# VH-VL binders against o27280: the designs that were tried, part 297

Target 1, 266 residues: o27280
Amino acid sequence: MDSMNVPEVLEIKRIVEESESVKTFIFSWDFRREVRPGQFVMVWDFRDEKPMSVSLIDPVRSEIGISIRRVGEFTDRVHGLSEGDLLGIRGPYGRGFELMGRDILLVGGGIGMAPLAALADEATARGMRVDALVAARTADELLFLDRLEAAGVNISTCTDDGSCGFKGFAHERLLTLEENHDMAAVCGPEPMMFQVMRILDERDVPAQLSLERYMKCAVGICGQCCLDDTGFRVCAEGPVFWSQELSRVREFGRYRRDPAGRRVPW
Short names: E, the ipSAE of ESMFold2; O, the ipSAE of OpenDDE; V2, 0.75 times the mean of E and O plus 0.25 times the DockQ between their complexes.

## First folded at step 14 (VH-VL)

Design A49 (framework fv_marstacimab)
Fold by ESMFold2-Fast, scan of step 14:
Structure A49 (fold): chain C 266 residues (1-266), chain A 118 residues (1-118), chain B 112 residues (1-112)
Amino acid sequence: as target 1 above (266 residues)
Amino acid sequence: EVQLLESGGGLVQPGGSLRLSCAASGFTFRSYSMSWVRQAPGKGLEWVSAISGRGGKTYYADSVKGRFTISRDNSKNTLYLQMNSLRAEDTAVYYCARHDWYGSFDYWGQGTMVTVSS
Amino acid sequence: QSVLTQPPSVSGAPGQRVTISCTGSSSNIGAGFDVHWYQQLPGTAPKLLIYENTNRPSGVPDRFSGSKSGTSASLAITGLQAEDEADYYCQSYDSSLSGSKVFGGGTKLTVL
């Protein structure tokens, strides 16, 4: 309810080390405040507040998990915390994924697998067939493989360097895989998502894509979280968008903006 | 349990036609691409044709393009191969096979014999 | 002729190891498409033995293993048994043939 806009100070119940650079922090959660795969929360360490995707949703245990990649001062401090320590959590925010059909493709790159892992759990619990293409630069950046396997997900991996699975990029691997899906959900680097979206469009597979780069703006208060052709505010209307929405956005997958507002190619 | 059962084979004269059927059970038929694979007596496996799960895309080996038509009826869990302008070199056991996500043929029927002879 | 090349025959004694090669090109195995292997016992339909280059379906013993490198793949069979006597086929996909599945010519394994 109203508690969505006020940080709650929660105890870290459990920490799962997903890789050397990624940890999942697990908290008790009151499910009167609903949370869905694809949504994010604001994590407050009592100095800085940053958006983080929800990667575990477990109403039976009354727990949520938040997966955090170590990339700077805030995330370094959070990674230094232990079970029993406190963090502020505000949310959830954003538009979550919508499940449709029976057969679902997930395409995730790096930390983009975090929201997709939560979606995989929900889809498999509903009896859907889930195929997941998990992409990363190297084998040690592939995330949630054991969790996906335990859930009954069919997995294909690819790494840029060939250290695990297919050697190459997600879109190159996707072209070698069968195409019988009712929908897809995609999350990862924007150039990867653009290439994957084009293939899925050619295959007539509707896709939902999560634009995590704009989560830093927080919900409803940041005008610069706009895509230039449509005026979409990613932090308010996203982070999840259908492919037909993004196909009309010239910016998506082609360029971003620097602090001066100048167009910069990916 | 996944089962595929072919039927419709037989003896036909050159230039004639046959329609093969494959009855599928034990899985959600619409979720899988299906193929026909043939094997001439004493010879190796040759892929003939494939169809996507929803039936929107079809593929054919060059040797059968323009003569064979693959189709499916998802309401009846049945795959078809319409074979026209048959030639002696089309003589083979025809197998129905299901694709997995990686493009392998994970389940096969027992096959149906097509003999093209005068 | 086959797009994927296999030796026509291999042989070994019980307990020995054999390998069966599958040689492709830049339009199939070299393009990154997976290699799958099938076993065909005399008088029966083919059965999936290895999928996605290295994976075994449930029920396939670990004596069977697959590998892929460059434009080629191999099937290795260790601890040969009489019941392994069969034809073995590799299969991939060829992008130059407008979406065609392709099989190797097959290899007859004789257990002496």
Scores: ipSAE 0.793, ipTM 0.894, lowest interface PAE 0.7, mean pLDDT 88

Design A5 (framework fv_marstacimab)
Fold by ESMFold2-Fast, scan of step 14:
Structure A5 (fold): chain C 266 residues (1-266), chain A 118 residues (1-118), chain B 112 residues (1-112)
Amino acid sequence: as target 1 above (266 residues)
Amino acid sequence: EVQLLESGGGLVQPGGSLRLSCAASGFTFRTYSMSWVRQAPGKGLEWVSAISGRGGKTYYADSVKGRFTISRDNSKNTLYLQMNSLRAEDTAVYYCARHDWYGSFDYWGQGTMVTVSS
Amino acid sequence: QSVLTQPPSVSGAPGQRVTISCTGSSSNIGAGYDVHWYQQLPGTAPKLLIYENTNRPSGVPDRFSGSKSGTSASLAITGLQAEDEADYYCQSYDSSLSGSKVFGGGTKLTVL
């Protein structure tokens, strides 16, 4: 990773509306700068810069995609852009997912499906069998189902309100599904990831979890990205961590910190 | 593509033993949980036993617990059922079946007949 | 008695709709475990007909459909054909029985 990279100004080639709150922005990409699933880029709108996970990696078309959920001023401005408009892209940064074995489980919640969709593409291209548990609060927030299906992924859906698939939370659904996977990759809200990790640990399935915690310092310079008990800097040592590492972090899944450093429950 | 072939059935006297085998091909055997399901003549399907892909977890119906042992050899792509202390009530066609991710039996063998009689 | 309860038989005429029920409890279907359905023609091994409550394997016609609500599930067959005459079994998982797969008692469908 080159922490001093200058943003490259790229034209938005295509925009895919994934849901009412999520859009995927597609750019031409020079794959001399390799990108792996689980890595992120810094997106610059010429006013602010924010980290975003890469959701599409397509060397054949020479394209990358970045999926962005509308959650604040920066993302509202970016959602207002059109095809042909310009954004600055810097990266990629962070450690990507590591694939091992033949059979992989993906567990994604909401926008956490974005990096997992890119991982699903790579895993299926390698001939791996991919099972994906896709969770959201409502049916309208389920992401990438058509893309996963087109890739040959076995899908189970789960919504809190029961509007699609299993009615309940991702970890409740996971308990009803068969367990024999060589590895798992998990991305979504931290409380969901904690519950899923606990079940996978009991099942002796090694898991990788993607944390986007404290991503204000994307280049690993600041201490704000540190986890409670380990001192890991998410942007330098993550965002992908093995479950063995996270199972020893008291903060993970239980509380976060506000700007004053005080513990706030999830 | 996916094939499951049972063997080892036959006639055995009450109190005897028999070992069933299921040869699997056309898929990565080690990543699938497997079951034995039986069906007595003219009766319904009864789940007998299951084993996880790596063999670390085994499950048994109460009717066979302590008498039957399920095992697998992933290097040979073969599932086994060791049946001891056989009873007339164990007379059935025994099917080998593969679990899909949702817990259904997506592929079945042809079955092998076990008859427990004098 | 089976842990999952099915009617022992159902009948219908060609072109009609029949429904086969599968009644469970809080330890199986009510706990959120999926219901799967199998068709068994005389002298043959069972064949997967419906998986994950509502899904059809490739090659199973749309006239077969599954549903699940509460502690029960249902298999519906529309446009009945003579070839549908078979035994039908529901299957789930029961958490109270040491992690056991469970089958319904089976339903013989007669096409009149």
Scores: ipSAE 0.721, ipTM 0.845, lowest interface PAE 1.0, mean pLDDT 87

Design A50 (framework fv_marstacimab; at its last look DockQ between E and O 0.95; V2 from the best seeds 0.85)
Fold by ESMFold2, look of step 15:
Structure A50 (fold): chain C 266 residues (1-266), chain A 118 residues (1-118), chain B 112 residues (1-112)
Amino acid sequence: as target 1 above (266 residues)
Amino acid sequence: EVQLLESGGGLVQPGGSLRLSCAASGFTFRSYSMSWVRQAPGKGLEWVSAISGRGGKTYYADSVKGRFTISRDNSKNTLYLQMNSLRAEDTAVYYCARHDWYGSFDYWGQGTMVTVSS
Amino acid sequence: QSVLTQPPSVSGAPGQRVTISCTGSSSNIGAGWDVHWYQQLPGTAPKLLIYENTNRPSGVPDRFSGSKSGTSASLAITGLQAEDEADYYCQSYDSSLSGSKVFGGGTKLTVL
């Protein structure tokens, strides 16, 4: 059972506008296909296919939500769709987050809050104490704040421009917050994740970080999502990695890759 | 229902010792840093000491460093303050206070009075 | 002297607006540390009134508000009521050499 998955064509059930640039597309989902926070799906608009974060996992309503940031031609087309329109979905793929202990810290930047919102729902349902540091460039780009608050998550915000919460970067705010956590989950721009990881490592907090790389197959066979020097495939061994695993990766925090595979500084 | 209940206060002579206790209930005790905060009669609040949730880090105001020892027993949900070499200026109500994530004191006990006098 | 400076007293008539200042320095409020406020009614323990500069815990009326600018913070009380007569303290963290939680000296609010 090594065949590639074919996208299932699903009807968009609901669309939630999370911000001016982010929408969550909600689909009916058969949970015989398990979905865990931190896994991703490939979204097909009948022209192109891109990996997208699962942000809502609701077995009670038999729904998943997929949060998509408008960043280019593919996502522009998807953002133009309406309820009732069709998208192809294949997955889920990848290694999700593992919950441990009773006290979890979430640190999310921009769309990186999407998988962390799903994790927050699972953590609160298990009775964990959840603290979330939500970061963005501006206040209108902070995601999922009302949802997190309603779930009982303790929220701190930071924005680059200071329009909401702490003015500055997530790692700067983290230094002014209390430290009592059993684990952390981090997702966002790779430079942010690198700086946050260093602080968490100094504090001896086990951390899981969710990475994104250019993907073609999503099942770990094409090699385009590999990390330098380790052979880790983001779509198969990740996208969620422990901080210890990432400490072996020379390119983490330094470079991204363009569609041609060339290293491009962050 | 978060509750913090201090005990162990009383009258001592200068140079004496007391051990304060704070019984915690209604929350997962090990998840929170805790502090002792004192208030001399008719005066303001003064932070005294803090301890991390797992007990690995302790902090002291300069005025008590070397004389006071903060500790906790997470199996008994109890915070302690061992006060040695007591001085008249240590006379105060001593409060047990819980830290929230933001660094505020979100819950306080009723306080226990310590009087250092001959 | 307190690391954070508050006026010793403030007064106002019922229905009026009062403010209580909290002046710090570059090693506390000016270094980005949050300011929290406590109300201490006569004969009682302090109670958290404002946390993270501006946030109210559940049950605190919206006539209490906090703000922070530069090295200073302010607590505002509108629609002053007799039961607001209390002592008010600001609190932050001072990141000087050894680091510690720090309180203002306290402000006695008198409702005339």
Scores: ipSAE 0.732, ipTM 0.876, lowest interface PAE 1.0, mean pLDDT 89
Fold by ESMFold2-Fast, scan of step 14:
Structure A50 (fold): chain C 266 residues (1-266), chain A 118 residues (1-118), chain B 112 residues (1-112)
Amino acid sequence: as target 1 above (266 residues)
Amino acid sequence: EVQLLESGGGLVQPGGSLRLSCAASGFTFRSYSMSWVRQAPGKGLEWVSAISGRGGKTYYADSVKGRFTISRDNSKNTLYLQMNSLRAEDTAVYYCARHDWYGSFDYWGQGTMVTVSS
Amino acid sequence: QSVLTQPPSVSGAPGQRVTISCTGSSSNIGAGWDVHWYQQLPGTAPKLLIYENTNRPSGVPDRFSGSKSGTSASLAITGLQAEDEADYYCQSYDSSLSGSKVFGGGTKLTVL
């Protein structure tokens, strides 16, 4: 992350519709340039550049996938593209997930399942037992269930409205599920991640959490990537952090930054 | 594929002791919490005790707390139940059972009969 | 007393539908804990029939289905067959009992 890179212009090889609001864009990739689950790339549509987590890593097919939720002008334009169209990609950037032990728990909320889907592929390929708690506001926002099932992952779902699986929040569901994990990986809305982290700490399960909210600047000098108590730069030292690192950050799970850089409650 | 085999049951006098064993095969033993579940003749199922996969946490039904001790040896893929101060009401078939992630008992042994009688 | 209540017996004729209720409280099913169901044939160990409220293990016929609502759960058996004659148990978890697994009293199903 200490040098600036120029985007490489790549052809969209395939597009997978994950939901009404999420698509995965698949590109050919030269794996002499390594990519790990939890890393992100900068996606350039020839007007604006935005960070996106890598959701598929397939060295056998020489492909990567990038899952994008439709939330604004940039993502609306990208969602309008077709197979054969071009995007600029630079990276990968950031610290990815580390796998340890034999038994792993994944807890994902909404689009936060994207980097966890790539991690699930890696973990199952290594013969690990993978349990995934997939959380969303509604059933229509649950992502990657078919892909996780095909990989042999044990799945539990929860939705805020009860439209699929457990009715309630991820941390409430986690309290009703069995322990016995060597590590956990968590990605989703920050309030969800904070509550999940507290439960995993009480269970003595080391957790890695992916903070994607501050990936505005790939060079790591934009203020938005800094955590208030530690000075960590998300794009340089993250986006993946161990739970003990985040336990020192008073902002985590309690406050966010508005466009002016002020602390506001979630 | 998954197999659980209980042993160690038998006839014992009130106040006596027995140690039950459950030999596990066909899965990674340390990854699963395990329970003992009993069933008195002609009666229903009663959960007795549970142990976490790594053995750090143990749980007991009030009826056996202070008398029974659950343990495991993950290097031998074996679950144990040490039963002390046995009472007539402890007479039952004792099943070894594996927990799935959702908290169900997805696999059961054949059971071993414990009879507490003079 | 059992913290999960089942009828002691139910009966039906071949081809009919029967349901077995499992009634809990706010400290178990009502607190969001899953309900699981077991079938026990005479002289055998129990076998998992339904897990996580509604899911069937591989090999369990689709005639068996589970549901959960509020503080209660139900097991439904459609197209009743002679081979379904067995004892059925619901199981959950009760947070008020120092974190204890709990079983219903069991229901004997008779196929007439």
Scores: ipSAE 0.819, ipTM 0.909, lowest interface PAE 0.7, mean pLDDT 88
Fold by OpenDDE, look of step 15:
Structure A50 (fold): chain C 266 residues (1-266), chain A 118 residues (1-118), chain B 112 residues (1-112)
Amino acid sequence: as target 1 above (266 residues)
Amino acid sequence: EVQLLESGGGLVQPGGSLRLSCAASGFTFRSYSMSWVRQAPGKGLEWVSAISGRGGKTYYADSVKGRFTISRDNSKNTLYLQMNSLRAEDTAVYYCARHDWYGSFDYWGQGTMVTVSS
Amino acid sequence: QSVLTQPPSVSGAPGQRVTISCTGSSSNIGAGWDVHWYQQLPGTAPKLLIYENTNRPSGVPDRFSGSKSGTSASLAITGLQAEDEADYYCQSYDSSLSGSKVFGGGTKLTVL
């Protein structure tokens, strides 16, 4: 088995508090091991292991960042860590985003902005025009605004409660914005992504969407992250999919799997 | 620096035709929707027409629909407005304006005067 | 006559605060469409003053502020200065007019 599948014990170099519930953990990274926005790593706290998206890719500083939302026991433990503490990291895995064209639209919700932030950095570095629709339930949950702004990204925000920007959902806000984009990258709650994809299809904007599923092996073996009907493995064929691919996935936007793999509605 | 420069204005008789041009520079032209906005002497601003960055979608105010045609040549960084069947009420300064992502007009030309009179 | 309604004129003394209203309907501002504001100095082309309801472009002083609520929007100017004398227009989008961008009738601001 490839050495990339063995967790490397890395020291937390820096921790950035993005919000009350989200922290970015920064690690030194050997960029001989390529990493792309949209790919994920498996984070091991020596008790459990979870997939996490890469939110920062900095070849200059030889660093990567992993943004983690506090949502359960594993993330609770990780959020309790300090700079200098150790984590196991293996990867990266999965298919990342592809950049094409001159103008790119990013649509992100909540922690879904993590991989998009990394993509924004790459896109802007390539001289692309980047527009980012950043959605969250409340203003306090909006992520990476300062970082995106500093990168030269045009930002539009929307919140469910109207505490910042447009009051409503991302797909609603999207309908009120100009649509001159060569491609779109989307990541967030699946119901959001489903609605956004519909709009982008109607607008004939090629779109890539990053799915979130429970992944255990990350190497396409265990089948835990298989999508119904297609057999797509989120960890291998994804997590980034083109809209045309997801149009074949019956469960997309309709139901999800719980940790035990049981089907549950959104 | 973003610049928009209108041309083609002048005096024309009712029923006549005129073609306006807007030369754009300082930005990636194809990335932005463009509009024509006019202002009659001593009056307010009136949106006339819009075209998407790639030119695939066009929009018109009811007052000019069927008479005016908006187009663009992205290879020349130029916006056009073909005005046919001109009427006295079409007399105005015509501005070309760039759309930002939010739908506002973030840059304007200095305008070109169109006078429709017998 | 304009889809968006503005007072035809407002006035204020230097240093005062003035407000310009922009009243729309359920098919434009009330439908969730953003309001933008423009300043037009005498003999010049309009200039973007406020975009997306509340945001100032680079170069616009913080004396200018925008707000939106319900079917209406408002432009506020604090610390009024002589150079603020101009026409001001609100602009939005109306879904009932075949997808038209729409302007207010304009407000002439006089600095006394």
Scores: ipSAE 0.888, ipTM 0.934, lowest interface PAE 0.5, mean pLDDT 95
ESMFold2 (binder alone), look of step 15: mean pLDDT 93; pTM 0.944

Design A51 (framework fv_marstacimab)
Fold by ESMFold2-Fast, scan of step 14:
Structure A51 (fold): chain C 266 residues (1-266), chain A 118 residues (1-118), chain B 112 residues (1-112)
Amino acid sequence: as target 1 above (266 residues)
Amino acid sequence: EVQLLESGGGLVQPGGSLRLSCAASGFTFRSYSMSWVRQAPGKGLEWVSAISGRGGKTYYADSVKGRFTISRDNSKNTLYLQMNSLRAEDTAVYYCARHDWYGSFDYWGQGTMVTVSS
Amino acid sequence: QSVLTQPPSVSGAPGQRVTISCTGSSSNIGAGYEVHWYQQLPGTAPKLLIYENTNRPSGVPDRFSGSKSGTSASLAITGLQAEDEADYYCQSYDSSLSGSKVFGGGTKLTVL
């Protein structure tokens, strides 16, 4: 029987405070269940279950890390936990990133840097050159800069308010940066990803984009995860998609759907 | 260590041609855009041309468009500048320079002198 | 003319502060393009001093600092030393020139 569909109760080994609103919870992990950057797990606090991207994959220490932003009741409760407390974890789920070439670009917005930090670790361990554009609304929301720097990643930052790095949006910053990449990986707010995808397409850089909005629908059960024009289900066939797949999806970057299936603009 | 070494400069008559080379070592050449930047005697720096790391995109200053061609051979770690229809105003030291990701020129060669005269 | 404007010369005594301006327009610095600075000692190739407006490469003393505001950028040199006597160039990118890198006209710094 598939043990990934049964939550394991795991002890919180360490907690790293990434920012005022983001913590990384570290667990011992049996790597007989392989985990790849871009995959997610379901986190259960014994009341509610939510999908969270894996942000640290460390087979040498036998550990995984899960980065959680405080945005509501569930995440507020999880943020109140301490080392030694227990959480249920099941997974991993979803399609992870594929590394190709020698030179890669990461573009992350806010908590979208979580899966990209895990990818950066793998890429640098393979000897790849990694350039990371890290975007947020404010300096306090920029994540993983010290970890990326320690890994040898070249970093450029931008904030909407100009409190750190370039003042402006990720796509505006990207236009000012050199274009020598074999692939890109992008994760963040959907409007940001849409604008970044357009620039990468013009530069002939194949991109993988992580669509995390429908991850609550684990293992592909739910019509709500279906992308409008292609029929792809985010939790079954995603969350990572190539840019050429997303270029055919009319709703990407333009609108989302509520529980009733109605269009809601970004 | 990163090294860039230009060659191919010399004296040429107006209307003539020269091909400059820049031998690169100490880094993964295909991963970096490269430029040619020139400096006329006693004058400032002028960007001339750039080429993307894979060679798919090239850029030229208006003063050299249609006359100069930038190219690269990533198997030989060498950058080239083919200069045709040379004019007296093209007289300058020509530098090979590497772009960092931010668009600056982080390493420069020593330069090679091109003199366009009788 | 240069698209980026620098004063042709500046001077100072040892230990003093000098500032070199680089004035652009809405198609370059004003459009958000980064400013980089180079030092050229007599008879040598230029050397990168400041990249991405404010960052120093390894080995560049903290006496050199860069800033950017609106359509302009500045290079500040504090604790001026005789060895700082050189030509200084700013560099950016201009979208109106079909995607061209552009240099300022250069500033000769004299230390007496």
Scores: ipSAE 0.688, ipTM 0.825, lowest interface PAE 1.2, mean pLDDT 88

Design A52 (framework fv_marstacimab)
Fold by ESMFold2-Fast, scan of step 14:
Structure A52 (fold): chain C 266 residues (1-266), chain A 118 residues (1-118), chain B 112 residues (1-112)
Amino acid sequence: as target 1 above (266 residues)
Amino acid sequence: EVQLLESGGGLVQPGGSLRLSCAASGFTFRSYSMSWVRQAPGKGLEWVSAISGRGGKTYYADSVKGRFTISRDNSKNTLYLQMNSLRAEDTAVYYCARHDWYGSFDYWGQGTMVTVSS
Amino acid sequence: QSVLTQPPSVSGAPGQRVTISCTGSSSNIGAGYNVHWYQQLPGTAPKLLIYENTNRPSGVPDRFSGSKSGTSASLAITGLQAEDEADYYCQSYDSSLSGSKVFGGGTKLTVL
């Protein structure tokens, strides 16, 4: 039980280059510590510790994967590592996605496809039909298309600039697609998730959304993990929330908070 | 193998009624929206009606509103079209068709002929 | 009158290229809705030929291609063969009509 809170030093078994800015780091994993899609781990490079969503869960090979986008000092250092190098992993943390029904819609933006790729694997393994709307700013930021195709997922793409698939935003694309899903799972930029949630709510599709931006306090307790109007702690009660819970949050899709708790527009 | 098989067509007098059936097999029927599409002899395709996978939403072309009723029985994998107050201009081959996620009709039945005449 | 406009006929010789247009409006193709194409051989049910503007189902030769721009779409057939002689229909969705799928009037392709 307390083994989840002690970092284990693991060897990087394999690195997959997903794009110029995204890599998936694969580790051997003892599945006596169960991990589910939507959960995250704390990744420690022996200087800093950051939360990262699990993007691959493979009990057959006894492996997990963690997909990391290069966005700052920590992630730049981690991207500089090679197969055989070591990282500390602690967790998993948070509540994962819950699957219900037989048909699921995945809507992912950019790196938000990472936890959804793991969910797609579980859903297909359970015999569910999976449709995935994969959105990004440009074609080279579309992630996991080959993995989703290999899993038998029906894929629709959209890019803001029109470089691949539908030209436009995820919510604009969603309006042109048929809806017969028992549930949806959504992860990506918060403004995208807000617009998608509103459409799914109007269509009476229960949706789960992942709020990765609030995972920073997973090892401790801090106000940054609390949502406005609800008081939910993302690291303890999330990162995955039902759309009904998020519809009551004033800040969702409109603004974020800095470490001092001040409102910062998207 | 996805299969759609229509039945229930035939000869009917103006003002009469018919119920068409479409037996579906080879896929999870409740997960797909379904349509009826008709084609008058020597004419083009005309969409008639659609029903959502769970049956909660139905849609009709203006030409058939108030006269036709689409329904489905997901426990029997069957789509229905109840046609009332039939007119000569309703004479057509009626196809059942499955909607894919992109909004196309990816599978079609062979059609059943409805002839409205005296 | 159809909501989507197609030429009633088009013809070509074996080996040639033909293009079939599908002209819509701001409430359908111009609103971003997908265009799909169907081939109907004489005496048979329609068959899906192109879906989501440009995609071919398994078994459809690459001689068939689709495109979409603005309020219009096109089906191109290269290397015409006698067996391509059929009726071709475009199909989309119209937002000004509640929940409505719409078909073009159809184009009869004659291989000379």
Scores: ipSAE 0.593, ipTM 0.799, lowest interface PAE 1.8, mean pLDDT 88

